# Miniprotein binders against q553d3r833to1016, part 7

Target 1, 184 residues: q553d3r833to1016
Amino acid sequence: NRFKSVNELYSTELSYLNSLLILRDFYFIPMEVEARVTKLFKSEEINKVFSNLKSILQISTEITHLLEERLSVSPVKIGDIFVKFAPIFKIYVEYVNNFDKVAPQLKAMTENPQSKKFFSEQRNKSRVATDINSLLIMPVQRCPRYELLLREILKHTQEDHVEFKNIKSAYESIKDINKYINDR

## First folded at step 18 (miniprotein)

Design t6
Fold by ESMFold2, fold request of step 22:
Structure t6 (fold): chain B 184 residues (1-184), chain A 95 residues (1-95)
Amino acid sequence: as target 1 above (184 residues)
Amino acid sequence: GSRVRLFIMVEGDSPEKLREFAERVIEEARKLAEKLGGKIRVEVTEDGNRLFIVITIKGLTPEEAKEIAERLKELAEELAKKLGLEVYIIEEIRK
Protein backbone atom coordinates (compact mmCIF):
# COMPACT_ATOMS: atom_id res chain seq x y z
CA ASN B 1 0.00 0.00 0.00
CA ARG B 2 1.04 3.68 -0.25
CA PHE B 3 1.69 4.05 3.48
CA LYS B 4 4.12 1.09 3.40
CA SER B 5 6.03 2.42 0.38
CA VAL B 6 6.36 5.94 1.88
CA ASN B 7 7.55 4.46 5.17
CA GLU B 8 10.15 2.41 3.29
CA LEU B 9 11.52 5.61 1.71
CA TYR B 10 11.85 7.12 5.18
CA SER B 11 13.22 4.04 6.97
CA THR B 12 15.87 3.47 4.29
CA GLU B 13 16.84 7.17 4.44
CA LEU B 14 17.35 6.82 8.20
CA SER B 15 19.49 3.72 7.67
CA TYR B 16 21.47 5.52 4.97
CA LEU B 17 22.00 8.58 7.17
CA ASN B 18 23.19 6.38 10.04
CA SER B 19 25.76 4.74 7.74
CA LEU B 20 26.99 8.17 6.60
CA LEU B 21 27.30 9.29 10.23
CA ILE B 22 29.35 6.20 11.08
CA LEU B 23 31.66 7.02 8.15
CA ARG B 24 32.07 10.59 9.37
CA ASP B 25 32.33 10.04 13.11
CA PHE B 26 34.36 6.83 13.27
CA TYR B 27 36.50 7.15 10.13
CA PHE B 28 36.66 10.53 8.38
CA ILE B 29 37.04 12.80 11.43
CA PRO B 30 39.41 10.48 13.36
CA MET B 31 41.54 10.04 10.22
CA GLU B 32 41.80 13.82 9.83
CA VAL B 33 42.95 14.05 13.45
CA GLU B 34 45.60 11.36 12.90
CA ALA B 35 46.76 13.14 9.74
CA ARG B 36 47.46 16.30 11.76
CA VAL B 37 48.68 14.76 15.02
CA THR B 38 50.58 11.56 14.16
CA LYS B 39 50.93 11.91 10.36
CA LEU B 40 49.52 8.39 10.02
CA PHE B 41 47.50 9.48 6.97
CA LYS B 42 47.98 12.06 4.24
CA SER B 43 45.16 14.45 3.38
CA GLU B 44 45.27 13.21 -0.22
CA GLU B 45 44.59 9.64 0.93
CA ILE B 46 41.68 10.72 3.13
CA ASN B 47 40.14 12.81 0.33
CA LYS B 48 40.48 9.92 -2.13
CA VAL B 49 38.65 7.57 0.23
CA PHE B 50 35.81 9.91 1.20
CA SER B 51 35.43 12.28 -1.76
CA ASN B 52 32.53 14.71 -1.09
CA LEU B 53 31.06 12.66 1.77
CA LYS B 54 30.40 15.84 3.80
CA SER B 55 28.10 17.18 1.06
CA ILE B 56 26.24 13.88 0.72
CA LEU B 57 25.79 13.70 4.49
CA GLN B 58 24.40 17.26 4.59
CA ILE B 59 21.85 16.38 1.91
CA SER B 60 20.70 13.18 3.62
CA THR B 61 20.45 15.00 6.96
CA GLU B 62 18.11 17.58 5.42
CA ILE B 63 16.00 14.99 3.55
CA THR B 64 15.60 12.98 6.77
CA HIS B 65 14.55 16.10 8.67
CA LEU B 66 11.96 17.04 6.03
CA LEU B 67 10.56 13.50 5.79
CA GLU B 68 10.11 13.31 9.57
CA GLU B 69 8.16 16.59 9.54
CA ARG B 70 5.97 15.55 6.58
CA LEU B 71 5.19 12.12 8.01
CA SER B 72 3.81 13.77 11.16
CA VAL B 73 0.85 15.35 9.29
CA SER B 74 -1.98 14.04 7.14
CA PRO B 75 -2.17 13.72 4.22
CA VAL B 76 1.48 12.77 3.87
CA LYS B 77 3.18 14.88 1.16
CA ILE B 78 6.77 14.08 0.25
CA GLY B 79 7.02 14.34 -3.55
CA ASP B 80 7.99 18.04 -3.63
CA ILE B 81 11.00 17.26 -1.42
CA PHE B 82 12.50 15.12 -4.17
CA VAL B 83 11.54 17.55 -6.94
CA LYS B 84 13.50 20.23 -5.05
CA PHE B 85 16.50 18.00 -4.25
CA ALA B 86 16.85 16.40 -7.69
CA PRO B 87 19.06 19.21 -9.10
CA ILE B 88 21.19 19.10 -5.94
CA PHE B 89 21.84 15.37 -6.43
CA LYS B 90 24.22 16.34 -9.28
CA ILE B 91 26.89 16.30 -6.56
CA TYR B 92 26.71 12.48 -6.56
CA VAL B 93 28.63 12.53 -9.88
CA GLU B 94 31.86 13.31 -8.02
CA TYR B 95 31.36 10.47 -5.53
CA VAL B 96 30.36 7.90 -8.15
CA ASN B 97 33.26 8.81 -10.48
CA ASN B 98 35.75 8.42 -7.62
CA PHE B 99 34.43 5.12 -6.31
CA ASP B 100 36.65 2.74 -8.32
CA LYS B 101 39.67 4.23 -6.49
CA VAL B 102 38.38 3.66 -2.96
CA ALA B 103 39.01 -0.03 -2.27
CA PRO B 104 42.56 -0.02 -3.74
CA GLN B 105 43.39 3.11 -1.71
CA LEU B 106 42.18 1.51 1.52
CA LYS B 107 44.12 -1.67 0.78
CA ALA B 108 47.30 0.33 0.17
CA MET B 109 46.83 2.27 3.42
CA THR B 110 46.32 -0.88 5.50
CA GLU B 111 49.69 -2.30 4.43
CA ASN B 112 50.93 -0.12 7.31
CA PRO B 113 50.28 -2.07 10.56
CA GLN B 114 49.44 1.10 12.48
CA SER B 115 46.79 1.98 9.89
CA LYS B 116 45.37 -1.53 9.98
CA LYS B 117 45.16 -1.30 13.78
CA PHE B 118 43.46 2.10 13.50
CA PHE B 119 40.72 0.79 11.20
CA SER B 120 40.15 -2.23 13.46
CA GLU B 121 39.88 -0.02 16.56
CA GLN B 122 37.45 2.39 14.90
CA ARG B 123 35.28 -0.47 13.66
CA ASN B 124 35.13 -1.85 17.22
CA LYS B 125 34.22 1.61 18.58
CA SER B 126 31.42 1.97 16.05
CA ARG B 127 29.92 -1.35 17.20
CA VAL B 128 28.95 -2.04 13.59
CA ALA B 129 30.10 -5.29 11.98
CA THR B 130 29.91 -3.77 8.51
CA ASP B 131 33.37 -2.94 7.14
CA ILE B 132 34.23 0.50 5.80
CA ASN B 133 34.10 -0.67 2.15
CA SER B 134 30.50 -1.82 2.55
CA LEU B 135 29.58 1.57 4.05
CA LEU B 136 31.36 3.57 1.32
CA ILE B 137 29.39 1.95 -1.54
CA MET B 138 26.05 3.11 -0.12
CA PRO B 139 26.05 6.59 -1.74
CA VAL B 140 26.76 4.96 -5.13
CA GLN B 141 23.52 3.00 -4.71
CA ARG B 142 21.32 5.68 -3.14
CA CYS B 143 20.13 7.76 -6.09
CA PRO B 144 19.13 4.68 -8.13
CA ARG B 145 17.33 3.48 -4.98
CA TYR B 146 15.41 6.79 -4.74
CA GLU B 147 14.10 6.22 -8.27
CA LEU B 148 12.85 2.73 -7.41
CA LEU B 149 11.29 3.88 -4.14
CA LEU B 150 9.49 6.79 -5.83
CA ARG B 151 8.25 4.48 -8.59
CA GLU B 152 6.71 2.21 -5.93
CA ILE B 153 5.07 5.18 -4.19
CA LEU B 154 3.68 6.42 -7.52
CA LYS B 155 2.31 2.94 -8.28
CA HIS B 156 0.34 3.09 -5.01
CA THR B 157 -0.82 6.69 -5.45
CA GLN B 158 -4.22 7.04 -7.14
CA GLU B 159 -4.53 9.72 -9.81
CA ASP B 160 -7.04 11.66 -7.67
CA HIS B 161 -4.71 11.67 -4.63
CA VAL B 162 -3.46 15.15 -3.64
CA GLU B 163 0.14 13.85 -3.98
CA PHE B 164 -0.18 12.25 -7.43
CA LYS B 165 1.16 15.20 -9.44
CA ASN B 166 4.11 15.76 -7.08
CA ILE B 167 5.07 12.09 -6.80
CA LYS B 168 4.99 11.75 -10.59
CA SER B 169 7.13 14.90 -10.95
CA ALA B 170 9.54 13.59 -8.30
CA TYR B 171 9.91 10.26 -10.05
CA GLU B 172 10.59 11.92 -13.42
CA SER B 173 13.07 14.40 -11.89
CA ILE B 174 15.03 11.65 -10.11
CA LYS B 175 14.99 9.51 -13.25
CA ASP B 176 16.48 12.43 -15.19
CA ILE B 177 19.18 13.10 -12.58
CA ASN B 178 20.11 9.40 -12.47
CA LYS B 179 20.63 9.51 -16.24
CA TYR B 180 22.76 12.65 -15.78
CA ILE B 181 24.88 10.95 -13.08
CA ASN B 182 25.31 7.79 -15.14
CA ASP B 183 26.30 9.72 -18.27
CA ARG B 184 28.97 11.76 -16.48
CA GLY A 1 4.67 29.52 16.84
CA SER A 2 5.77 29.05 13.27
CA ARG A 3 9.28 28.06 12.20
CA VAL A 4 11.07 28.85 8.96
CA ARG A 5 13.97 26.67 7.79
CA LEU A 6 16.21 27.51 4.83
CA PHE A 7 18.60 24.97 3.39
CA ILE A 8 21.06 26.73 1.09
CA MET A 9 23.76 25.10 -1.03
CA VAL A 10 26.09 27.61 -2.73
CA GLU A 11 29.00 26.77 -5.03
CA GLY A 12 31.80 28.70 -6.66
CA ASP A 13 35.54 28.80 -7.26
CA SER A 14 36.20 31.83 -5.05
CA PRO A 15 36.43 31.09 -1.31
CA GLU A 16 36.23 34.83 -0.63
CA LYS A 17 32.96 35.20 -2.60
CA LEU A 18 31.50 32.16 -0.87
CA ARG A 19 32.35 33.68 2.52
CA GLU A 20 30.90 37.06 1.50
CA PHE A 21 27.68 35.32 0.39
CA ALA A 22 27.38 33.48 3.71
CA GLU A 23 28.16 36.53 5.85
CA ARG A 24 25.63 38.77 4.09
CA VAL A 25 22.82 36.20 4.05
CA ILE A 26 23.39 35.29 7.71
CA GLU A 27 23.60 38.97 8.72
CA GLU A 28 20.23 39.69 7.08
CA ALA A 29 18.72 36.57 8.67
CA ARG A 30 19.88 37.66 12.13
CA LYS A 31 18.58 41.19 11.56
CA LEU A 32 15.14 39.92 10.49
CA ALA A 33 14.95 37.46 13.39
CA GLU A 34 15.81 40.22 15.91
CA LYS A 35 13.28 42.63 14.38
CA LEU A 36 10.47 40.06 14.61
CA GLY A 37 11.48 38.54 17.98
CA GLY A 38 12.35 35.17 16.47
CA LYS A 39 15.00 32.77 17.78
CA ILE A 40 17.61 32.03 15.11
CA ARG A 41 20.04 29.15 14.63
CA VAL A 42 22.61 29.04 11.83
CA GLU A 43 24.75 26.12 10.79
CA VAL A 44 27.45 26.37 8.11
CA THR A 45 29.26 23.41 6.56
CA GLU A 46 32.10 23.79 4.08
CA ASP A 47 33.09 21.08 1.57
CA GLY A 48 35.65 22.25 -0.99
CA ASN A 49 34.13 24.97 -3.17
CA ARG A 50 30.70 24.37 -1.70
CA LEU A 51 28.93 25.79 1.37
CA PHE A 52 25.80 24.60 3.08
CA ILE A 53 23.94 27.16 5.17
CA VAL A 54 21.00 26.04 7.29
CA ILE A 55 19.00 28.86 8.86
CA THR A 56 16.23 28.08 11.34
CA ILE A 57 14.08 30.84 12.85
CA LYS A 58 11.47 29.88 15.46
CA GLY A 59 8.79 31.77 17.34
CA LEU A 60 7.25 33.54 14.33
CA THR A 61 3.69 34.11 13.20
CA PRO A 62 2.76 32.28 9.97
CA GLU A 63 2.84 35.61 8.10
CA GLU A 64 6.24 36.56 9.57
CA ALA A 65 7.64 33.12 8.61
CA LYS A 66 6.43 33.61 5.02
CA GLU A 67 7.91 37.13 4.85
CA ILE A 68 11.32 36.04 6.18
CA ALA A 69 11.45 33.08 3.79
CA GLU A 70 10.62 35.28 0.79
CA ARG A 71 13.05 38.04 1.82
CA LEU A 72 16.00 35.70 2.42
CA LYS A 73 15.38 33.68 -0.74
CA GLU A 74 15.34 36.88 -2.83
CA LEU A 75 18.52 38.18 -1.17
CA ALA A 76 20.35 34.86 -1.61
CA GLU A 77 19.39 34.61 -5.29
CA GLU A 78 20.34 38.24 -6.05
CA LEU A 79 23.63 38.00 -4.16
CA ALA A 80 24.59 34.71 -5.83
CA LYS A 81 23.94 36.27 -9.24
CA LYS A 82 26.02 39.35 -8.35
CA LEU A 83 28.93 37.22 -7.07
CA GLY A 84 28.80 34.67 -9.91
CA LEU A 85 27.86 31.80 -7.59
CA GLU A 86 25.42 28.96 -8.15
CA VAL A 87 22.79 28.67 -5.40
CA TYR A 88 20.09 26.16 -4.48
CA ILE A 89 17.52 27.07 -1.83
CA ILE A 90 14.97 24.83 -0.14
CA GLU A 91 12.58 26.56 2.24
CA GLU A 92 10.22 24.92 4.72
CA ILE A 93 7.68 26.60 6.96
CA ARG A 94 6.22 24.62 9.86
CA LYS A 95 3.35 25.69 12.06
Scores: ipSAE 0.815, ipTM 0.915, lowest interface PAE 0.8, mean pLDDT 92
Fold by OpenDDE base, look of step 18:
Structure t6 (fold): chain B 184 residues (1-184), chain A 95 residues (1-95)
Amino acid sequence: as target 1 above (184 residues)
Amino acid sequence: GSRVRLFIMVEGDSPEKLREFAERVIEEARKLAEKLGGKIRVEVTEDGNRLFIVITIKGLTPEEAKEIAERLKELAEELAKKLGLEVYIIEEIRK
């Protein structure tokens, strides 16, 4: 039903945000420290690998906040959130473009014997089984997930529902963004 | 009371212009909050050629929240234009 689909959108957003926070706190920040102190990493390569992660975090944080606010009101309205964010989702386009370019570098970095211990330790500290590679790919996967989630919500939204227009618009906007990304 | 929350993303190639934009918008927000007796919280995050500003003002009437939102959006748009920056604003008012 619609309620279930909306809650899935919210719950997966929370999980996504948490993953991004893990990525920031247990990898990005520690790597920056290593770059300054031990020179295990170069700041330049870190910046290339993580790209605009901070922006992605900002977007996810705000979306999460807005969803939380909307979930407390009946009927739940969330479609306009994604309509409004659609222009901002160009940040995801940039992330994906960069990810494709730095994937080999990331692989080399994570497979480097000199840094393997670091990544192993950080993974253990995070207490999450997901490694840095899997975490970094999550933003690549999120926009497609939005499309699927919005589509599911739309399926459970009648045309005369107050949310129908916005959900449909949001779905179409995200779909267009994903198409643009895939057609690169 | 009512609350206004503005999520502002501004982007451009000049860090100085981005900072100027942020300072002026935040200053106006603080002035408005003070004038109307609201409580303001500002969060700023920098990421390369982008700056994120989240302004939350609480303790307002619905009319005041709307007024502040309109004023800040207008200022942000005008200032961005003046500085040659791109700006995106998402407004949320809770009554």
Scores: ipSAE 0.869, ipTM 0.945, lowest interface PAE 0.5, mean pLDDT 94

